# Ledger of designs, part 2: VHH binders against Uncharacterized protein YOR238W

Target 1, 303 residues: Uncharacterized protein YOR238W, of Saccharomyces cerevisiae (q08634)
Amino acid sequence: MDEKVELILVPCHSIWKSSSHPSDNSVNLGQLPEYWHLAPFQYEGNDHLAFIKHGLTAIKLLLQRFDTATVIFSGSQTKKEAGAISEAQSYYFLFEKLIRYVMSNDNIDVPNFDNELRLLLKEVKNLLSSQNVNVDELFYGGSITTEEFSLDSFDNLIYSIYRFEEVNKKFPQKITIIGFAFKMPRFISCHAKAIDYPQSNITYIGIDPKPANYNQTQLSKYYDDLVQMEDKNALSLFSSDWYATKDRLLTKKRSRNPFNRTAPYAQNIFCKENGKRIEGIEDDEEYFETKIKCKMPWSSPRQ
Key: E = the ipSAE of ESMFold2; O = the ipSAE of OpenDDE; V2 = 0.75 times the mean of E and O plus 0.25 times the DockQ between their complexes.

## First folded at step 1 (VHH)

Design c18 (framework vhh_5c3l_4)
Fold by ESMFold2-Fast, scan of step 1:
Structure c18 (fold): chain B 303 residues (1-303), chain A 122 residues (1-122)
Amino acid sequence: as target 1 above (303 residues)
Amino acid sequence: QVQLQESGGGLVQPGGSLRLSCAASGFTFSSYWMSWVRQAPGKGLEVVSDISGSGGRTTYADSVKGRFTISRDNAKNTLYLQMNSLKPEDTAVYYCAKGLYSPWTYSYFDYRGPGTQVTVSS
């Protein structure tokens, strides 16, 4: 039996409203923004369609690497109005529903999906059929699971690594991250380096939000603004607060934790003995050199 | 149907030069950012360089900045990568990709050509 070696990580960005029902004969498959708990900034780019592309891309890769990969949806219970359902759990439920729908329906377009989603659904359906993969095995066989305690992108990476070990009894030798393209620099240049995970063992697949009916000038401005807001509100902050333990990043993290949840991962070096996250690391470079560098289970072997 | 076809790869000695070309069809070429991405054996994809639809904006990976130049000819639907001062570390398969605006990443929906092999060795 092949050993699981690859973590396919999908950072989650919202909670799907599984209880929302259309008034017509259509099915709720996350295709409309009102089917999600969206923040105001997530409407312009149709972020919800990007979320679905992220998950379907992860499932496509899993089907191509079924014996060696595990898909992990990562995101905590971040919306008080949604109740005790995590971002990760809502993605899991949505993709189970979507794949079952696709396998039970021939030649039916999902309304409001763009051409990229239609092509991706066709690819996934063809892979499922050609490889004779049972949908129950995908969702109940341990190949797709959730990480439900992450409150920011740093947590997405480190907690999913610990979750992978919890499920597979080994740390991932390779990580494929499927997320927004504009967020790649923080995962590669900040988060992976902060935990000493070898950059050469990470593949990033970026799928950005895509505004409808924008011309090239409007698209260029939208993406320029997106990259600049990413730098202002995340990348520059992680450059001076590698572990999100102080200042604006800690404030943002606390605001995303309305149920005051704590991560349960036994090997998590970023938590105190009482399960609470460590805070107030004053010198991130010293912390990295003394606690992280060459000391993690995934640290590169030395010559 | 997006089609991309790279050419110009080959074997070259360290310090040498190569010019890669990518012929594009099936989309409005001038309306999209285009990228060169590469993959060394056993490694992940690295975005080498991006260029805006008009050619007015370019980005480069730190590893190639000052040595590589990306350009495009929208009248010919062709993307180019001029590679100077080549190093053994530049050995990889080079792919032409239809990309969204992002100087540091690629998208699953960035259609890539079959690639062209660049080998830098003595």
Scores: ipSAE 0.000, ipTM 0.155, lowest interface PAE 15.2, mean pLDDT 84

Design c2 (from c1 with D99E S100G D102Y F103D W104S E108P; framework vhh_5c3l_4; at its last look DockQ between E and O 0.70; V2 from the best seeds 0.00; counts 0 for: pae E 11.2 > 2)
Fold by ESMFold2, look of step 2:
Structure c2 (fold): chain B 303 residues (1-303), chain A 122 residues (1-122)
Amino acid sequence: as target 1 above (303 residues)
Amino acid sequence: QVQLQESGGGLVQPGGSLRLSCAASGFTFSDYYMSWVRQAPGKGLEVVSDISGSGGSTTYADSVKGRFTISRDNAKNTLYLQMNSLKPEDTAVYYCAKEGYYDSSGYPFDYRGPGTQVTVSS
């Protein structure tokens, strides 16, 4: 088994409808919004295309460092209307289907993919061909797996670190997160710091949603609105609740868990001696300084 | 199927008061944080206030603290904003917003209503 050192993390954002079949001869490759369980706000930005860009970028990166990286799709069973399927598992299904489709067809111009997606798809196809990596090895050989218990972005990071160790028997020495660019500050400036992951060892690749047919003024307003709502809904909350133990973040987390999933990893990082979740951290900075800083398996050494 | 409808805006003189209402339907109202956001002419969006599903936790922007009060009536599926001591800088379109589905990444609100205009002028 090769020495895996890098976690390539894809936080998931929706559930692909694997059972949806078009009424025509076309194939469901996630290219239309109706192939996903989208929230209404996810339509304007064509978020479903960004989800595919995230996964293809992760696979492209993996192929460039195949022996040393593991891709983890991260996300739980978050949509009651989708049934008991996780975001992570639906991404895994979609990307296997998409890659098999692309490798078995000369024409890879998937309808409704934008130009960025078409370029990414061609790059991945070329890498697979030139490196002689077959699709079975890519998906079934241990290079791509899922983390299916995350209910927020803090979980995405910490649970995927433990999932990486579960699969590879060691913690990642570096992390690349591939997600929405407007969410970078919460992952890098909040989550990674809160768990004492070395800043020099974590990288964020941001790919934002892209509304169709917007001029530059409309795009600027769209992205400004995203940043403001990100600050209100997440960044400001995590800045005052580093470990998501307080009411507002707990309420949001509960709303994402309609199937009552309980993560096996939660006991390993924030459990009390009896295996119960830690509640009521009053002073997050003091908790970090006394319990986390320089004490995690991935922490930088002390002076 | 989520529906939010703001009302109660209008023209008011400086120092006056208004009470905004937001009628909500198509979701379990008491399960969600609700927010008031506003957009002044030529400005970006500002989150004015939010309130937890139970009503037990509230927050306010510094610009409105002590003057505005958010509340909710879960039996009537209605969100309120009591706006006192209004200033010309409070002139904006005010939107009622439902906190949406929280995917693993904690996305922004998935719904806001069409808004109601508040104008504070002599």
Scores: ipSAE 0.000, ipTM 0.349, lowest interface PAE 11.2, mean pLDDT 85
Fold by ESMFold2-Fast, scan of step 1:
Structure c2 (fold): chain B 303 residues (1-303), chain A 122 residues (1-122)
Amino acid sequence: as target 1 above (303 residues)
Amino acid sequence: QVQLQESGGGLVQPGGSLRLSCAASGFTFSDYYMSWVRQAPGKGLEVVSDISGSGGSTTYADSVKGRFTISRDNAKNTLYLQMNSLKPEDTAVYYCAKEGYYDSSGYPFDYRGPGTQVTVSS
């Protein structure tokens, strides 16, 4: 009923195995690492629990915004072993299943969820109940949707902005990004600036992976390693290749695209007419000054 | 499953040379950038050198330019670091690293071997 003004962006990091069934009478709600297509490094932090926290936090915010926001799960078909299912689609299906589970059960205690997840489930259930939310309308009415073509974090931001416009017929006036805290610098200092999106209109909510049974020294090393790896493998690379059109970042994009997906967003200036991403920008600062700065639909207001 | 195993570290005098090797398995070696990363006592990780899958592109940290050479033998699935004119400041554990490419937002993780100790002291 109200105008959609806010993009709630959830960058995706894995694909949920919806067809995996427990050997007992329990239900698959993504609570075990074997219910996901995880890389070995994602086991150490219980990354799968962080993924569920990201999506539940997004739904909580959506409910608190009284339908003035759109939740977008962002991520392409990145895993050959998963088949033609995107990270974004798998999150959408998981959260639909999880919300239906909490609305159909009085006891919503999910085995292997930590205390933070149990609290989030209670908060979301209370909001759904107090607002008398129709779950079918929540998932089928356009308030929660997917962006399925992103191949890096720059794509997560720019493609979700265009996906928001595709769904709502206007660009977001505000963006809330819910992801890993250690990734905040690349979204704020690199991606938002690269597209001239006003920093004052962006909120970042960081929820990091949390290793089980680590002492303070092990936790400190774990998070220091994450920050150093973030700098090495992403932040430093995006600092010299703002639009991921060159060298190492382009090689990474190609490695994440086993199904050769191309983005369908017609007004996306970062894509060619055939949907393929632009490549080979020689001078990112010049490109920003001449093509981006004060020229995007979300740049400074007129009048 | 990605497996990386470094070798060739040891004790060497200032001005000496060492050649590090990294045996890689579990992935198509020639398709991926590889790097050498080091960690000195009490310091953070430093990227020493990177090499493209074909070997056609290399980069070096300013601290090692002109002294270290990264190379690869794709037929043997082996990465090398030739270290010349070694300095006490080069003392560190050296890791062979391959980046993870597992999700659309780019998870910032390296697959690393157990590392090999290089000590430069007289």
Scores: ipSAE 0.186, ipTM 0.587, lowest interface PAE 3.9, mean pLDDT 88
Fold by OpenDDE, look of step 2:
Structure c2 (fold): chain B 303 residues (1-303), chain A 122 residues (1-122)
Amino acid sequence: as target 1 above (303 residues)
Amino acid sequence: QVQLQESGGGLVQPGGSLRLSCAASGFTFSDYYMSWVRQAPGKGLEVVSDISGSGGSTTYADSVKGRFTISRDNAKNTLYLQMNSLKPEDTAVYYCAKEGYYDSSGYPFDYRGPGTQVTVSS
């Protein structure tokens, strides 16, 4: 295979319930909310369908860029009630199941999938068929993998970069992030900046939730509320706490780690001389200027 | 299960005062930032004020600075909002809010109570 240079990153947003079975003995392909560990507000927007769109879009792009890209699902063990299963692992297995389903059936119409998902499935199937792709190779050959330690969106980016290096023995030259559109600013303006990754080498593909049976006014309000909450609970916080080492963001991280996992990647960017993780960075700008800027493997040379 | 219940809303004349309360349960109250948010008719959610777990840090929207005061009693698991010099533009449903901790990427929504109506009118 050619040199892998592109990271296709899918930040995860829930845990798929692989053991959940429909009452009618139909196949579980994540098409219903009850097949996921959803947060209360993820029901309104049918977020579970968006999750599937994210993953299928990633796989579609991978198939179009098979020689140069790697897909990484990113997300840790974030839910006590789900057990010791990571978001990333759950995504990985879901999409393996989906792809196998697509390849094994002539009719790939999945109940409760919307038109966008139906289209994506068709596109993916066509790509697989035309390229004569071996599904086992696709999932077991290193083209699709997991990052299982991320506790926030900052971790999604930085840990996936290092995971990419673990797999491909080189850092990605470009990154494509597939997620919610309202989260784009934190990834581009905060996280990429904080780790000195060139923003010009990042592409963001936004796919948003879609509430059912909303009129245009209701939808507008819904999306406005999302943007406002995003600003309050994420963008503004990361703007003042670049690396999530201060009280509010750190508390959120800890709350998402019920199984007490430790990220092996953290030492690469936050390691003190004594090997301890840096916590409570008082001046993020100073830290960036002295410890990060032009010092990362992907940084531009000092001018 | 996180539970929040607002109280203290009502009808008041311009220049009047109200004190909102929020009873919290289902989590260690003192460990979390709490917020007041409001939604006016036809408008989106607006953050009014927030307070740290210890109460040592507070923030206010520009529109309410100098008029509103957020406080908390951790022994009683209660959040407060003292609203003075109320204006018609303060009319809204007011919600007590706790930040949500959901997915690895950080879903932005909060836990909120059912809300309490505040109406400022002559």
Scores: ipSAE 0.431, ipTM 0.741, lowest interface PAE 1.0, mean pLDDT 92
ESMFold2 (binder alone), look of step 2: mean pLDDT 82; pTM 0.823

Design c3 (framework vhh_5c3l_4)
Fold by ESMFold2-Fast, scan of step 1:
Structure c3 (fold): chain B 303 residues (1-303), chain A 121 residues (1-121)
Amino acid sequence: as target 1 above (303 residues)
Amino acid sequence: QVQLQESGGGLVQPGGSLRLSCAASGFTFSDYYMSWVRQAPGKGLEVVSDISGSGGSTTYADSVKGRFTISRDNAKNTLYLQMNSLKPEDTAVYYCAKDEYGDYWGSFDYRGPGTQVTVSS
């Protein structure tokens, strides 16, 4: 009988450098920006610390819902300089290393982690210990897995749904997305709607980047800028290109695919028979009405 | 270390032409899409044009279609923007930009310091 009903989705935003080691012989647990392949816009907010919060929050939630949930890290092989390592696989390796570190050490204070991360690590360690969880079962038992073909947030949602079905043999009845709070509108108002996934079955947990040493005025300006850039450069584009099949979203998606990867999910209606992504949808509303609405495995017959 | 350096901006009359150049270093230029983006005084960033690594695919904002042409010389690691039939509305600082991976459009991995284009009568 199928017990797994909830997809806990962690969209990935970078690739962890597992081989980076400083001269002081400290353990690399992703705590410094130089331990990641960061884009320039990811430095100001200490985005790398938010990535770690996302994954730890997903693991915490999984430990509270172990028999009913699957964590999926989602992100493709997006950087040639990193080699053939996906964002998703790098997160998986980092969190395995981090959890093993905290379970094998009495003092779990990691330098450069903020107070939120230290508290979250303590909570996860306590849950693992109180439930007598086997760390090998946690990472090797299928409760935490990867989706390695996503090139944008639309892919993150749809490919993780198909990946969940591949692992658990049924589609998720509930999705919890753990990501940046400023990105919530695109997932709820654009992506879920575009695939006819019921918004009432989605929970979004938002954890934003946080610049160090900013006063309240500087923080307010930073977050206002994030929301304005998100609206101008992503949300407005997804409003007119629901499936990322047109310029400019398609052009950016292609630039993020240096290894020319194609999604292998056989039930994915957004791929052609040859595995190539569907491109050039002229009328997204017509496409939704004729191909998507009330026709998806997760669609309600009453809609 | 990625470096992008724009040149070719200046003052021009309406209806005139300018050609912008961007010298790139510190990465394999032919592997990446390159963009020209601009920012007018008091306005946000606008993506003007994109070009694929091979130069085989290009896109343009509706505001510049038919007037601007993007091109690249991969042997010289140089990106170009040919701007014809310039309008006062084209007045902006022009940046060349590289996107390795971004979460949203217009948030580029690397952007040059920019070159000022002023179209005035």
Scores: ipSAE 0.005, ipTM 0.223, lowest interface PAE 10.2, mean pLDDT 84

Design c4 (from c1 with K98T S100Y Y101D D102I F103L W104T S105G G106Y Y107E E108P; framework vhh_5c3l_4)
Fold by ESMFold2-Fast, scan of step 1:
Structure c4 (fold): chain B 303 residues (1-303), chain A 122 residues (1-122)
Amino acid sequence: as target 1 above (303 residues)
Amino acid sequence: QVQLQESGGGLVQPGGSLRLSCAASGFTFSDYYMSWVRQAPGKGLEVVSDISGSGGSTTYADSVKGRFTISRDNAKNTLYLQMNSLKPEDTAVYYCATDYDILTGYEPFDYRGPGTQVTVSS
């Protein structure tokens, strides 16, 4: 009688190149930047290793909360050069491959993984073994799934909530978000507030990119720059465009949709009847007060 | 190091044309979406046009549709904006910008050049 109540949300940031094969005898488990469709700004911090840490942390939490949690990878088909594969689908396939690899091998030392990843892999392997978890049940049983229409972090939160309801027939009572620590303010102070999801019911687990071989001065500058650019390019914009329906956020959102995909979520008030995203909200505060506040299935108090 | 340098601005009469250029260096130009952004005196930033790394996808602000054309030459690492039928309200500093790769869905960095002034007056 354990019902699914917790959404474990992993916002996706890239597409894994599943078709890339090493020229040596190693296996592609996402451990090299060339195995991903990375933007240049994602190289300095080894962002691809952070992506793998996010997904493994989500799987670790799921194994600790199997009867009550669902992991959702969230991200749309955002790259023409990758074809009709979503960020979310590529993460799902990577983690299925990675988990099968660690369960089939006694030595799980993956080249180019850092110490945090090696420890996390061992923890996940130990949980899978001690609980006698069937990997097919883990990936095909509905405990891990994808949300494939999100084009920004606002979509990540709201679409994953509706995807959770589509899979489990009820909205999540608790959300755990696993993402970059520097992005926590937009999820907690902007997105959760904009949809009236109680902040007390959200846990955020932040795992940042980590440049190799940087001294303390270089690391401090790297993270200060991340926070400043996050404020300039996202947090400040979301503070005045809560739903990404106008200005720069809408222009960027449209450009991330090369396959013109529309969200299929029934009863999603942020989509029109034809599945297209709403645009042009002129007064976000009035929209919130009249359409959102105390009116959502997850509004406090919950009933 | 990432560098963007605009050129081609100037004074033109209403109805005239200008072609802006942006020379890019320090990164693999063809991997990045590029934007033209403008700021009129006392106004906020307006994204005028965007173009994908391959040049296959473009977007225009409603204020410039049918009058402006964005293009790129990846062999020369150069972004262009052809501006036709210019109006006094097109008067602004025009910036060449990249969010790196807007296709990732999350763009923590935003780089722009120093800008080039466009003045439309009689």
Scores: ipSAE 0.000, ipTM 0.192, lowest interface PAE 13.2, mean pLDDT 84

Design c5 (framework vhh_5c3l_4)
Fold by ESMFold2-Fast, scan of step 1:
Structure c5 (fold): chain B 303 residues (1-303), chain A 120 residues (1-120)
Amino acid sequence: as target 1 above (303 residues)
Amino acid sequence: QVQLQESGGGLVQPGGSLRLSCAASGFTFSDYYMSWVRQAPGKGLEVVSDISGSGGSTTYADSVKGRFTISRDNAKNTLYLQMNSLKPEDTAVYYCAKDLEWGDYAFDYRGPGTQVTVSS
């Protein structure tokens, strides 16, 4: 049997409203912003379409890996108004619905999907058909699963690594992250570094939101603003608080946990629920050098 | 629960001034960054300014820098935006917001907004 060696990580950013029904003859496949619990800032770029591109790209990659990868959707129960459904669970249900729709219909044109989504959906349909994939086996056989405790991007990475080990009985040798392109620096330069996961074993596939009907000047400003806000609100903060245990990052993380859920990963030594370190080492660089570097199951000898 | 209520909007002539207020309740106000966000007709949301919990750090969009001043009174759980040298382009609904996470998209709380119209 081929072993599962690669984690395909999809960080989740919202909760799909599976119970929302359109007033027309279309089916709810997440194609309208009203079908999601979106933050106001997620409307301008049609972020919901980017979420669907992330998941479809992950499924495409999974099929191209011929059963050597596991797709993990990562995200906790972050919205009290959505109830006890996680971001990860909602993505899982959406993509199961979307793949079943694609396999049961000859015409797979989904209203309000852009050209990239329509092409991606056809590519996935062709792969499913050419490989004679059983959809039940794809979703229920362990190749696609959820990690439902992550409250920030640092959690997305470390909890998905532990979730991968939980389902496959070994840690991933390679990680492919599919997310927003503007978030790549935090995953590669901050999160992978903080846990001593070798950067050479990480691939990042970036797919950004795309505002409709913007001219070149409006697009340039939109993407410049995304990069500036990413630096200000995340990247610069993670540079001085590697494990989100201090200051603004811990406060933000706690505010995203309305149900006060605790991750079940006893092997996690990086972040404590209350922000305290195991041995009281307060400096992140010192903690990394003394407790993390070359000591993790995924560490390379003599990094 | 979290409640944010803006006030102080209205009609003003170009070059005029307005001061917006946001009354906050349902959370520990001094622990959170607060932001002013606006939406012009037919446009997306623009983050105008934000301020740290202590008030020690502030930022401004290039479009308003030098004209707008953000401040807060933690004893009164109130956020302010002083708007000077107003331009027709500043016409928008202005929202008070908590926990803006453009990159993270975890959640966002905002008030119902207050209309600012700059008419010549």
Scores: ipSAE 0.012, ipTM 0.314, lowest interface PAE 9.0, mean pLDDT 85

Design c6 (framework vhh_5c3l_4)
Fold by ESMFold2-Fast, scan of step 1:
Structure c6 (fold): chain B 303 residues (1-303), chain A 124 residues (1-124)
Amino acid sequence: as target 1 above (303 residues)
Amino acid sequence: QVQLQESGGGLVQPGGSLRLSCAASGFTFSDYYMSWVRQAPGKGLEVVSDISGSGGSTTYADSVKGRFTISRDNAKNTLYLQMNSLKPEDTAVYYCAKSPYDEWFGDSYYFDYRGPGTQVTVSS
């Protein structure tokens, strides 16, 4: 088979409750907010449906890439109430369950899925059937895997690159990120630049949350608020703290790590000699110029 | 400056009711998810209930579902928690909290802001 050259990255945003069972014996496929460990702001836009769209889009692309890509779900064990299950692992298990469900059933109209999900699910089923894909090979053959140590979007990018190398023995030549459209600027303008990954080798596919039954005024305010809060709580902060090693971003990162886990990637340059993550970088531009620029395995060659 | 001030706590007998209020100022109240969070003696913080900026979406912890009702009056910049059928286990300091739009930490110790709290004691 062809070698793996493309990382299809799905940043995770919640943990699916695989143990939640409907009272009527219907199937839990992540279609209700009660089936997820959602934060308060994730209810208004039906964020859980966007999570499912992200993963299905990743699987669709994987099938279209003729196995030259690896899908990586990225997210750590971020919730005490969920126990020792990562965001990434919960997405992996949900999509395995969902794909097996649609391949075993003629009626794939899942209640509470919107029209975009129904169409996407049908497209994925058609690709699996037309290519005679073995579902066990898809999930157990190494084409879909997890990165379970990321605590923020910066980690999503850098740790998934290291995870890709761990699985495939080489770094990705191309990255496709499937996430929220309102988060695109931080990945392209902040994270890729911070690690000297060529932006020309990154494709971003944005799928946003969608509130139900909102009029145009309510929708406009919802999306304007997403952009403003993204700037306030992430984009402006990453502009002055490229590596999330200080201030509010470090506080957020520590709070997301209730089990005190540390990424084990052999080439992780963000660990100190004592094995702990780097903190308190005083001058990010100087750090970039002296430690990162033209020195990463994926850096463009310079004389 | 952002300010949150809770009121309405007190001593009540099991089976009784209380209504908590939170007066908010210093930000556009209707733009933010608001939460009620509590801390029982010797225990960690528990998110009791959340409400969207419009009031169209609400959530409740399993421990209070069916007994508590969260609501808001955006014209008055006020958040409410109606507590019915109170149990000794509901004894806690109750905090009004402004939730950020960014990812919640899964750890209730971090909010943009929370108030000083109001004590609710359910005595036998």
Scores: ipSAE 0.011, ipTM 0.394, lowest interface PAE 9.2, mean pLDDT 85

